# Designs tried in a protein design chat: VH-VL binders against o60147. Part 166

Target 1, 175 residues: o60147
Amino acid sequence: MLEKNKYLYIFRHIQTNQVLLSQGNVLKKTALFQLPYPLQKPVAPNGMRPAKLRKDHWVPLLKVEFPNESMFQSVFMQLLNYRKYRSVQPLTSDLLKLPIPVRRRKIMRQEVPNTIADLADILNKEKFPENSVRLQLSDKSDSEYADWPPSVQIDSEEIKLSRGFREKTTVDEAR

## First folded at step 9 (VH-VL)

Design ea19 (framework fv_patecibart)
Fold by ESMFold2-Fast, scan of step 9:
Structure ea19 (fold): chain C 175 residues (1-175), chain A 122 residues (1-122), chain B 107 residues (1-107)
Amino acid sequence: as target 1 above (175 residues)
Amino acid sequence: QVTLKESGPTLVKPTQTLTLTCTFSGFSLSTYGVGVAWIRQPPGKALEWLAHIDWDDDKRYYPALKNRLTITKDTSKNQVVLTMTNMDPVDTATYYCARIYRDTSWGYFDYWGQGTLVTVSS
Amino acid sequence: EIVLTQSPDFQSVTPKEKVTITCRASQSIGSYIHWYQQKPDQYPKLLIKYASQSFSGVPSRFSGSGSGTDFTLTINSLEAEDAATYYCQQYDSLPLTFGQGTKVEIK
């Protein structure tokens, strides 16, 4: 009954709006390497980030169900590549005029709409079968950040973050 | 305008300790994402990163030289100090300080000091 | 540590000619490579960051490209003031490392 490797779990930081991607419904500490703007301080990658995850600070944004692991892996890797691409793109002149803390906050706030737009772009380029990809959002209005292809079915039921423990995102903190 | 300037002795004897000061203006080392690095260049050779210190006092050192290097900052004076012990003639180089600027988790050296030549000889 | 190897070590180029400098990393560094220009007896100046992004105030004749292990810096029409040594530098992982440099002179 393992459902691993066909679900993509996308999490949002409650204060900064930064986004993390996960292969499971539990965030691992290594997911922090995805952040172009770390929560506390920038550090080089490759295990050099002295940060930890807190359960209360990361909530589900959306869950994507794929019909098989191959489609999941393709989309997951492409989203990671889109995030890497965004992290090294030149900043606009308007952003460069802002002090670093203000600039960083503006960029971080855009991660939710950017991630949703990137996901839709990837799914529009892939020629997946009609209604083969299921999206379930915590706030269905977030689906309006993009135009979705026929391959996508948006679940009418939202993720209920206020339900009992079973419905909440679990954070797995490696020591 | 961002400026950095190195100061310290130009001549050091073998086995002595070198102390270099980087004095900067046009930015604060309390600003998120900003750091200051020390980079040296032996005459006619390539650039070598030695150490850096970030706005939050995180310190990084070149592994092979770590036991000889200490980097500190004084945010109120706009200064970063590098100390290198047990100087040897092979440490003769122009020493630069440079600002690390981060617009992401990774950074780059956007502004450099003019450099100070340190000669190690008896 | 990541070793960066530049080629060529030296080139003498006629004004207005296109110059290409390559930098090869010993392992994949994504796009975390920067290019610096150092004129004789001067400090290095940032030209290109993250493989392909021009730094503020850098002339448009300078461009960068590449990803992974192979990177290039191009000067599409060499000017007299471009005589300098050019260095690549990686920021993928510590320790931070530089290439050995490529010296470009005008003939």
Scores: ipSAE 0.000, ipTM 0.491, lowest interface PAE 13.3, mean pLDDT 82

Design ea2 (framework fv_tocilizumab)
Fold by ESMFold2-Fast, scan of step 9:
Structure ea2 (fold): chain C 175 residues (1-175), chain A 119 residues (1-119), chain B 107 residues (1-107)
Amino acid sequence: as target 1 above (175 residues)
Amino acid sequence: QVQLQESGPGLVRPSQTLSLTCTVSGYSITSDYAWSWVRQPPGRGLEWIGYISYSGSTTYNPSLKSRVTMLRDTSKNQFSLRLSSVTAADTAVYYCARGYEFETAFDIWGQGSLVTVSS
Amino acid sequence: DIQMTQSPSSLSASVGDRVTITCRASQDISSYLNWYQQKPGKAPKLLIYYTSRLHSGVPSRFSGSGSGTDFTFTISSLQPEDIATYYCQQGDTLPYTFGQGTKVEIK
């Protein structure tokens, strides 16, 4: 139904606004290792304990179609690197003044605009052919978090899935 | 195994600056955590002085205000405490400690260094 | 600043006894409450974090409970090596603050 590794599926959490990247249209539990903040349990001093994946808590943010697997792999790896880089940056003085739960919520809320900005930055850097990358969003206003290069086509039709991506439904909805 | 060890003068004269260094082994101070100083005056309880995060941002206890400075030496994997204008009230055992930011639990402590403020 | 009040200030109990120490915060700290053990001449040792999470290597006889402003620390069966001063610490709001400590002695 879907060509292997030509699509990047990006999900957001319905409450926290945290973002997960996926190579497939269905999230796997291992995607939770992308998150520095636990969804169900606090992070232990000896390391992060895997949370249970609740697929119904994650909704589509955007779907990116690449012309080939090589371009997909390059962008996907760079997005993961950008996220890792952001996790080790200094917290601002304003954030440090907030109670830990409030600070955590503010940081999590920024993952959607940050991920979109990072994607655009990577695509601007890579100089792909004109109109070679297709972007389909659940909410087109989210595209306004960044300036997109000529390589990107933003689909006029928004993703209309009620819960997550589905393999057959996702293929049908791509049109 | 991660270990923290304090070093510095055990005697400081009134009005001078107390300077202590914490050497961290087995873990990079720039990788994660907040790196704190905690003191304990003789016969009293524990007082958190401040921390320097893995990113280099500092936060100090308001009770110690403008007297505290914390610095990192990333090449030596060390962080340091400077406490200016000391008085006899600053006599205490000084501990460095690693705190996990989200739980803010201090899971690893140095052995402590007694600093006496006296002529 | 959040003030942490521990009770009792000291206690004496027999080996095998159940020991309970309480800690009260002047403001709601949710579950950001940690417990430490300190033996004479030694650094504090973390026993419990986030109210009820047992730190690695800590014996199961130690436990914690509570939320908001009222917290308890329990030793289910006191052992001779448990002679120490115990401190609570809130990690919710800066500056981090400790209770005044509870000295535990064996009769």
Scores: ipSAE 0.005, ipTM 0.475, lowest interface PAE 13.0, mean pLDDT 81

Design ea20 (framework fv_patecibart)
Fold by ESMFold2-Fast, scan of step 9:
Structure ea20 (fold): chain C 175 residues (1-175), chain A 121 residues (1-121), chain B 107 residues (1-107)
Amino acid sequence: as target 1 above (175 residues)
Amino acid sequence: QVTLKESGPTLVKPTQTLTLTCTFSGFSLSTYGVGVAWIRQPPGKALEWLAHIDWDDDKRYYPALKNRLTITKDTSKNQVVLTMTNMDPVDTATYYCAHRDWYTSGLFDYWGQGTLVTVSS
Amino acid sequence: EIVLTQSPDFQSVTPKEKVTITCRASQSIGSYIHWYQQKPDQYPKLLIKYASQSFSGVPSRFSGSGSGTDFTLTINSLEAEDAATYYCQQYDSLPLTFGQGTKVEIK
């Protein structure tokens, strides 16, 4: 029988470099609540809710294949905890002296290297078998943000940003 | 582990200015995404959001009361201060400060005990 | 501003019965709603976030549902400790607004 939910998909925003985690190759609108900053100005002048999820603004960063659902669940939950921990750390004095818009842009652009480093740290702490975790990146140079353990096999093929994949990347809530 | 506590006068005369201080622990207002809000509740009535201030000093106010409200923070003291001018008996309420987890969530996950402010002559 | 209307205003319920509280928004707010519980002479406590997600430590008998303009908070089997006023709150747009409250009492 086929096992369910052994893949982790990580997406990045093409303009801001913000990162969203997904348990499948389809992003749900609720994933936007992972973000502390809105992606676009609210439609209404007094709006504050996250912008609607847009297919054309999110691209895959990374796909992780685990041997089983148990390992996937462990790593996925740890990655969410790392992201939450980062979000509650005090801003550095270097960042505080920047104008607010510049500061926000700089913080957002660090999400890709931070997420990759966090994933590698989690995988280094776990005792997984050699070559049991398969990593596929959209841009192989992003693997240089971390040192990977022997349990990780980096796929020689990059993720193709195909039309079909983009059509499957978003699921909106009914309105 | 997050705690907030309101302090200030419990009795205010009409036309006076109210100043309330929220002192908190278990988080910092220098932390990315975090904010503190002021919410009030007149006796026997619904909750009303008044204002909030974010980690990056972004300030928002209830539009109908904006000309009367000022919110400030002192990150080093773990304090947020709300000032409300020209108090009126209809402003009699319990005033709460609350922790806002993330910028886009509008979520008040931890609240102070509240302080009753009575406006009368 | 977005107006939230709760129904009923008041409900007196026998222990172990199901309680349903509704919140109707004056315009579509997606799932941008939270629910709070306030016991007499106490501060409000977060109960349900993002329409349907339970806050940490909240008993499983509480659940939320809905989207758009119609939202529901359900207490599957009422316990004595659940006597409180329940408030919905939207975060679709500023100003942030709350419903008028629903008071639940035990018979």
Scores: ipSAE 0.006, ipTM 0.549, lowest interface PAE 10.1, mean pLDDT 81

Design ea21 (framework fv_patecibart)
Fold by ESMFold2-Fast, scan of step 9:
Structure ea21 (fold): chain C 175 residues (1-175), chain A 121 residues (1-121), chain B 107 residues (1-107)
Amino acid sequence: as target 1 above (175 residues)
Amino acid sequence: QVTLKESGPTLVKPTQTLTLTCTFSGFSLSTYGVGVAWIRQPPGKALEWLAHIDWDDDKRYYPALKNRLTITKDTSKNQVVLTMTNMDPVDTATYYCARIGYRSEWPFDYWGQGTLVTVSS
Amino acid sequence: EIVLTQSPDFQSVTPKEKVTITCRASQSIGSYIHWYQQKPDQYPKLLIKYASQSFSGVPSRFSGSGSGTDFTLTINSLEAEDAATYYCQQYDSLPLTFGQGTKVEIK
């Protein structure tokens, strides 16, 4: 019997600062569908290749350990909903005044602070037991983007990735 | 824990210059995207945004007051200072500092307690 | 500058009743609005961000909706602790502006 997942990993792109959410310490190609601005051109009817997931371009931003899978699923789905909401909003008038490349860089750079703030917001709404949620940050200063509830224990331990992280994963649901 | 606190004179005479200091803890203005704003509220009136300063020293001012306002930061002291020249009785208000981020897109998520500044002879 | 007009200016409501506060922008602002609660002689507190997302610790009876020019803050069952002045704030364009406020009192 497989143990149910209770870990949330969040990764950031080393060049663009875009963020990916993952249920484990491995990234699947399907995670790229989370991005509002693709890193590569999407697959086209003219036979262009789909975007590649280059694992060396993604570094861990943070890792969250939950007491159980139910709590993990609740938080994970709420984070996806927050990201979706932001992606469908029209741009502010101030952003629209900027040239497209400058505008996109500004939006992408905000993903790390926005994701961290969203995570904290969700955890503050959920009334989890004191010190029941373990948060590991690659850079402790990123904790300053939000105020954290008593349920969260922040530690400075290194985020460990599996040996397979830099290699392709073979799963039935890979797309 | 994020905290902000305003300090400065509570009484100012007309034509004088007001200097207010915001001292904060629990975050740094060296952190990418983070800023501090000043907002005021005259007695019984609405909130008015005055100015903000970002982590990279980018400064924004309310246009009608820009010639009277100066905002500066001392990142090492965790302080932001607002200076307002030529004070008038209509400038009587409670002055707040608050955290803001990403130029102006983040809400004011943490506020100081406010300091009432009365302008009278 | 973008002008935000709130209605009503004042509302006296019995406990457990629904309260609706509207904020109308002088031009379309997408969903670029935040809502704050200010109790007497206290500093404002963030309540709703990005038109519809509750801030941490905010009770579920508070909700926000709207886009374009018309925005609504709803308290679906008023509690005594909700007596306060509520402000909308836009961030579509500088300068940042607030509505004039709506004062909610318990009957």
Scores: ipSAE 0.012, ipTM 0.592, lowest interface PAE 9.3, mean pLDDT 81

Design ea22 (framework fv_patecibart)
Fold by ESMFold2-Fast, scan of step 9:
Structure ea22 (fold): chain C 175 residues (1-175), chain A 121 residues (1-121), chain B 107 residues (1-107)
Amino acid sequence: as target 1 above (175 residues)
Amino acid sequence: QVTLKESGPTLVKPTQTLTLTCTFSGFSLSTYGVGVAWIRQPPGKALEWLAHIDWDDDKRYYPALKNRLTITKDTSKNQVVLTMTNMDPVDTATYYCAHSYLRDSSWFDYWGQGTLVTVSS
Amino acid sequence: EIVLTQSPDFQSVTPKEKVTITCRASQSIGSYIHWYQQKPDQYPKLLIKYASQSFSGVPSRFSGSGSGTDFTLTINSLEAEDAATYYCQQYDSLPLTFGQGTKVEIK
């Protein structure tokens, strides 16, 4: 539906901290194609198949409500472009000094702060009306990864959504 | 069974653009972690990695040649295309396409037969 | 970029003898090295991945070892069909680089 196009949901993997973007509050299987590294445990590539989407392994990171579909589409596409741009940049010398498993873990762990910073950068470049964009986080301290423009209103209530599916209760989010 | 095959011109004049096509079977470039690379070998010399394209359309190029190289994929046709501009006799080499899995592990487990491209006037 | 230096460049070996090929990296690359075999007028074939893991179908006489900057490919008993040029490749960092090759001939 048209009304659904006003919301952006961002999810975090409970073990790897990898991030997935979604236009709805339910992740689709195709969202896994956003990931640069397979969700493998161990992460070693020797013959293991990529992990399929497991709803219980992903928790909401943040939810963004836009005033209209046009603004949503603009921000969502720009955010996907930022993620694509990061994936093609040369690795920094600091990362190149690290063994591959440690390097992957560090890169994956940075996806949360990077995504939040990218979102804020896009919203700072756009001149949306004051308090027109509503941001709700699962952990309010994650808002500190960026400086937000006057167009953004950060909800005082954190997201309490369940990781379960098919009417299961809310699961402990601690690692 | 995984197979790859290179096709394109075998003779190129200096300053011309080379276009090579890799046609493959037994895997899909929509499969997570899968990529295809182009690697060349001048006669009697070592292997040189040129470019890589992954399932998610991520593209990587050898830095010294980046301004001359373009790699693209057509997932529906099972093809990867490499374009190299401003060819020079030093670019004479056998050009291979190869299958890889995971962008930062990059072993080449299946290779095409190679196509010799000679650059001369 | 990481430079891989192989030694020796060439060796002529009697059948059934042990062959040792070394690959030295210009900086530490952990265990992020693969080995290939290339016979004359043929495409390269993967032998060893991740410094020491044999690729499927590769004879047990081939083995790899090493970490950091020094890596070794060993053929414990050379067969006639092993006459080829051997290449190491690093995947620790981009750009991907290959060694200059070691040519092994039968005496």
Scores: ipSAE 0.000, ipTM 0.457, lowest interface PAE 15.3, mean pLDDT 80

Design ea23 (framework fv_patecibart)
Fold by ESMFold2-Fast, scan of step 9:
Structure ea23 (fold): chain C 175 residues (1-175), chain A 121 residues (1-121), chain B 107 residues (1-107)
Amino acid sequence: as target 1 above (175 residues)
Amino acid sequence: QVTLKESGPTLVKPTQTLTLTCTFSGFSLSTYGVGVAWIRQPPGKALEWLAHIDWDDDKRYYPALKNRLTITKDTSKNQVVLTMTNMDPVDTATYYCARTRWEDSGYFDYWGQGTLVTVSS
Amino acid sequence: EIVLTQSPDFQSVTPKEKVTITCRASQSIGSYIHWYQQKPDQYPKLLIKYASQSFSGVPSRFSGSGSGTDFTLTINSLEAEDAATYYCQQYDSLPLTFGQGTKVEIK
C-alpha cells in the first residue's frame, strides 16, 4: 500500500510493431501520443489529437518489475527520453532511399528491437543490485536484442493482464 | 548461445559458381529485427560486405557484385545460403557469415569461424 | 560509396601504453560507426557499436568516440592479448564499408 507502482509494461501493435509504454497493465488512450506515426487519421489539430485506442490490437511485449517506485520512475522517464531522442535523429541513407510508406513501415518495425535495446542500456547505466530487476518477455528470443546487466533476471512465467485487457473472442455471424 | 558456421567447397575453378551455407543456432530468422550477412576477406586485406537477408526476406547486395550474388534463407533449417557466379582468382578470400541486428542499422555481433575459398585453375 | 580511412596502418606498442586509432569518413555519418577486433587467424569480434557504446564482454580499456567524419578507438592500457587488426565500419549508407584496418603489435 505504501509503494504505488513498480511495474513497467511495454506493448506492441500486432500489425505495425509500434511500441507503447505503460505504467500499468491497462493501456490508456493518452498513450497514443507516444506514437510518431498515428494509427488513424488525426482530427484537428493535425497529429495532436489521439486516435481511438483499440486494446485488442495491442499485445504485451514485456513486463519489468523494479525493487521500488523510485527505480521504476527513473527508468520509465529515461525510456520516454530515449524515444524522443530517436525521433529527432537523422535517418540512415538506406531508409532515405525508400518511398515514404515503405520507410515508415521499416521504422515502425524497428521500435521493438530499439525499445528493448534502450531498456537494457538504461539498466546497464543505472547499476542496480544483482538480480533485483525481473524481466518477463512474451517471446524470450526478444532478449537477444540487447546485452543485459547482472541486475536483470529473466522470468519464464507468462505476463498476466487485467481481465478488461483480454482480446475479444471471434465473432461469427451469418450474413 | 549464438553460433554460426560456414560450409561449402574450399576450392573453386575460375568461371564456376560458389555456393556457401551458413548454419546457425541460438536465434531464428523468424525473429523480428534479425538478419544474417555475408562478409569476405581476401588474404591480408580488409573486410568486404557482400549481402544480407533479414527475417522479412528483405535482401541487400553489394552493388558492384549484385549481378553475381544470390542470398536465400530456410528459416525452418536455420540456414542462409549465398551463391556467387563466375568466380575469379581475385575472389579468393575467407568467407564469413554473421548475425545482423537492427534492420537497416547494420552491425555484426556474432560471426562464424570463416571458410577459406581458393579460386585457382 | 563511403570510404573509411584508418590511421595509422601499423603500430608497434609497448605493453600498458595508450593506443589511439583514427577512422575518417569521406562524408558525415553521424555516429553510425562500429569497431571490430580481429586477432591473427581468427574471426572479427565486435568491440564498439554506435561510435561509443561497448559491446558485452569487452574490457573497459577499450573506448570509442567521435561524430560526423572523425572517429577514434582508444585502448587506454595495451595488454598482450590486444595484438590484433582493428577495423571501423559504417552503416550510414549502402554498401556497408570497412576501413583498411590498423594492425597493432606488441614490442
Scores: ipSAE 0.000, ipTM 0.458, lowest interface PAE 16.4, mean pLDDT 80

Design ea24 (framework fv_patecibart)
Fold by ESMFold2-Fast, scan of step 9:
Structure ea24 (fold): chain C 175 residues (1-175), chain A 121 residues (1-121), chain B 107 residues (1-107)
Amino acid sequence: as target 1 above (175 residues)
Amino acid sequence: QVTLKESGPTLVKPTQTLTLTCTFSGFSLSTYGVGVAWIRQPPGKALEWLAHIDWDDDKRYYPALKNRLTITKDTSKNQVVLTMTNMDPVDTATYYCARIPKYWDSSFDYWGQGTLVTVSS
Amino acid sequence: EIVLTQSPDFQSVTPKEKVTITCRASQSIGSYIHWYQQKPDQYPKLLIKYASQSFSGVPSRFSGSGSGTDFTLTINSLEAEDAATYYCQQYDSLPLTFGQGTKVEIK
């Protein structure tokens, strides 16, 4: 028996502010493929170090509970598409005038507000029933990055993670 | 539902100052990335962007009109105010306010109905 | 400032025919262009953002394409309610600028 997933977890990197999406309360190593900027400098002869997933370096940003699997899948896929859209569009003239390291820091710092704004935009476009979507935020002030539709109930209740989530573990990148 | 509505005088004499207020609902100017812009359209002519103000009080003005324009916001009242000094008959236009949902996009996704301002002696 | 030139200025079209409107920028603007529809005596409405992305609720007969300096808005089968003036707008650089508009009328 496998229950269909209806939860979306979003995690934030404590140093870079980069964001990872997860279909559940377990952060998988393959989620690192979502990152536009690697967490380590290249050092191997083929140009890249294996990526490391350090669970203690990622904290929950938010958790969304949907009434069913279908709604979860729709929102999750749209959110991935929004992130892909941002990654492939040309940079604005204002960003291009900045030095590369400054541009990257600015782009990375915007991932949290951008992801929250994108989530709200998707939920505003969907016509979900009133109070049918539960949003839990680690920092309640992050709700101010967006205007939320009547379908969303913002909850200050603690985000619960699996027992193993914050165990010290470093996993080599799967090639 | 997002709504915006312009208000202010419909007749202005040359050299006077025009003050227009945009009152909106369905969103907040405290929301990250959100802004409100003023755009005008002279009769039978194209749209002209005048100014906008963002959630963090960053103000941008059309360069040729910068010395005549002031844009301010009152977040608690959901209002944005545009002031334009030294009005001239060529400034006769329908004035719109519109929402910028994300500052990096600079799109105008919802507009007010517009208010016609006629400048004549 | 970036100048946007639309063509044609005016087009009278039979219902169900395809309409193509062009917008040319005085310099490259990547894909930083939006399209608006303004019906007579009404305010403009956003149709297409970022050259090709449809705004919510916009009928599928509307599509946008192009990059750099040459952009097109296409209505693949004109309906009576599509009689309007269409404007392109760039957001690559300040000041934000609009094209002069293309008026589409039903024959």
Scores: ipSAE 0.005, ipTM 0.507, lowest interface PAE 13.0, mean pLDDT 81

Design ea25 (framework fv_patecibart)
Fold by ESMFold2-Fast, scan of step 9:
Structure ea25 (fold): chain C 175 residues (1-175), chain A 121 residues (1-121), chain B 107 residues (1-107)
Amino acid sequence: as target 1 above (175 residues)
Amino acid sequence: QVTLKESGPTLVKPTQTLTLTCTFSGFSLSTYGVGVAWIRQPPGKALEWLAHIDWDDDKRYYPALKNRLTITKDTSKNQVVLTMTNMDPVDTATYYCAHRSLYDWGYFDYWGQGTLVTVSS
Amino acid sequence: EIVLTQSPDFQSVTPKEKVTITCRASQSIGSYIHWYQQKPDQYPKLLIKYASQSFSGVPSRFSGSGSGTDFTLTINSLEAEDAATYYCQQYDSLPLTFGQGTKVEIK
């Protein structure tokens, strides 16, 4: 297949709203290394991190289709840089007044709005052709966290959470 | 500028324990998402990842060697220590410590100069 | 554990020629692969991250491509200073693993 690596798959945690970026439609254990706050301790006897990935705890947030691999790589790397930049900023005094668990929960909850805003900011700075970048969201209201450039087309169909990012199977289509 | 430097014995006898110290500057191991790894290279052979430790004291080891390896950090001294028990001549290698960032997904951007450890009787 | 197999093991190349090094993973690793350059008696230096993204300060003659199981490092026009052993490394799953290395010499 010649159309590899033009999709960005973004997942969110069902309880914390933490975000994971993926180049494939299935999350791998190594994706947990993106998280500053580990969700669970190692369960395996050898204690390897990341802790066992609970795939059922991560649901699609959005899927981004780019015209080509070069544009995908550029945007993907910029998103990682935005996330890194946010992680090293000094905490505000209002956050520092909160107990650590409450502070962590508040920071984690902001990852969905922040990721969407960062994606929009990157796409507004790039001059991609009109309707060349396609967004498919699990909840279309999440698109309201940002103003999108003319290069972006938001798919009318939402991602079905019960299917993750997978295509319909032959069995699903027959029904 | 980020710098790392390995220190420890250059000659170890079989069955002895090796202790290596990585001393670094230009970053803190209390910084979010930052870690330090140990990687070795036997003469003329490929690189082998051994272990890493992250800012939150989370530790990972190469599975086949995990019963022989211990990694610890002292963030106030900017040091990471690797201990390897029951050394064997096959463990002769140049040992490196390297900086890693979790947000950069496991590449090693700054390395120490390496220290050659020879295991012989 | 994911095994990375590089090809060729050794290549002697005339200056200005194009060099292609391949890394094949024993299972799909998406784009979670990095490339390093190691000169004799020196530590490895990062060249390419995430299969195709150049690390800062790396000359433009170096490029990477591929996804899934098959990855390529290309040196567009070999310079004398590029004589080195090149290693691929995967970050798809623990333990982290490296290829066996490809040695590039100038003829």
Scores: ipSAE 0.007, ipTM 0.522, lowest interface PAE 10.4, mean pLDDT 82

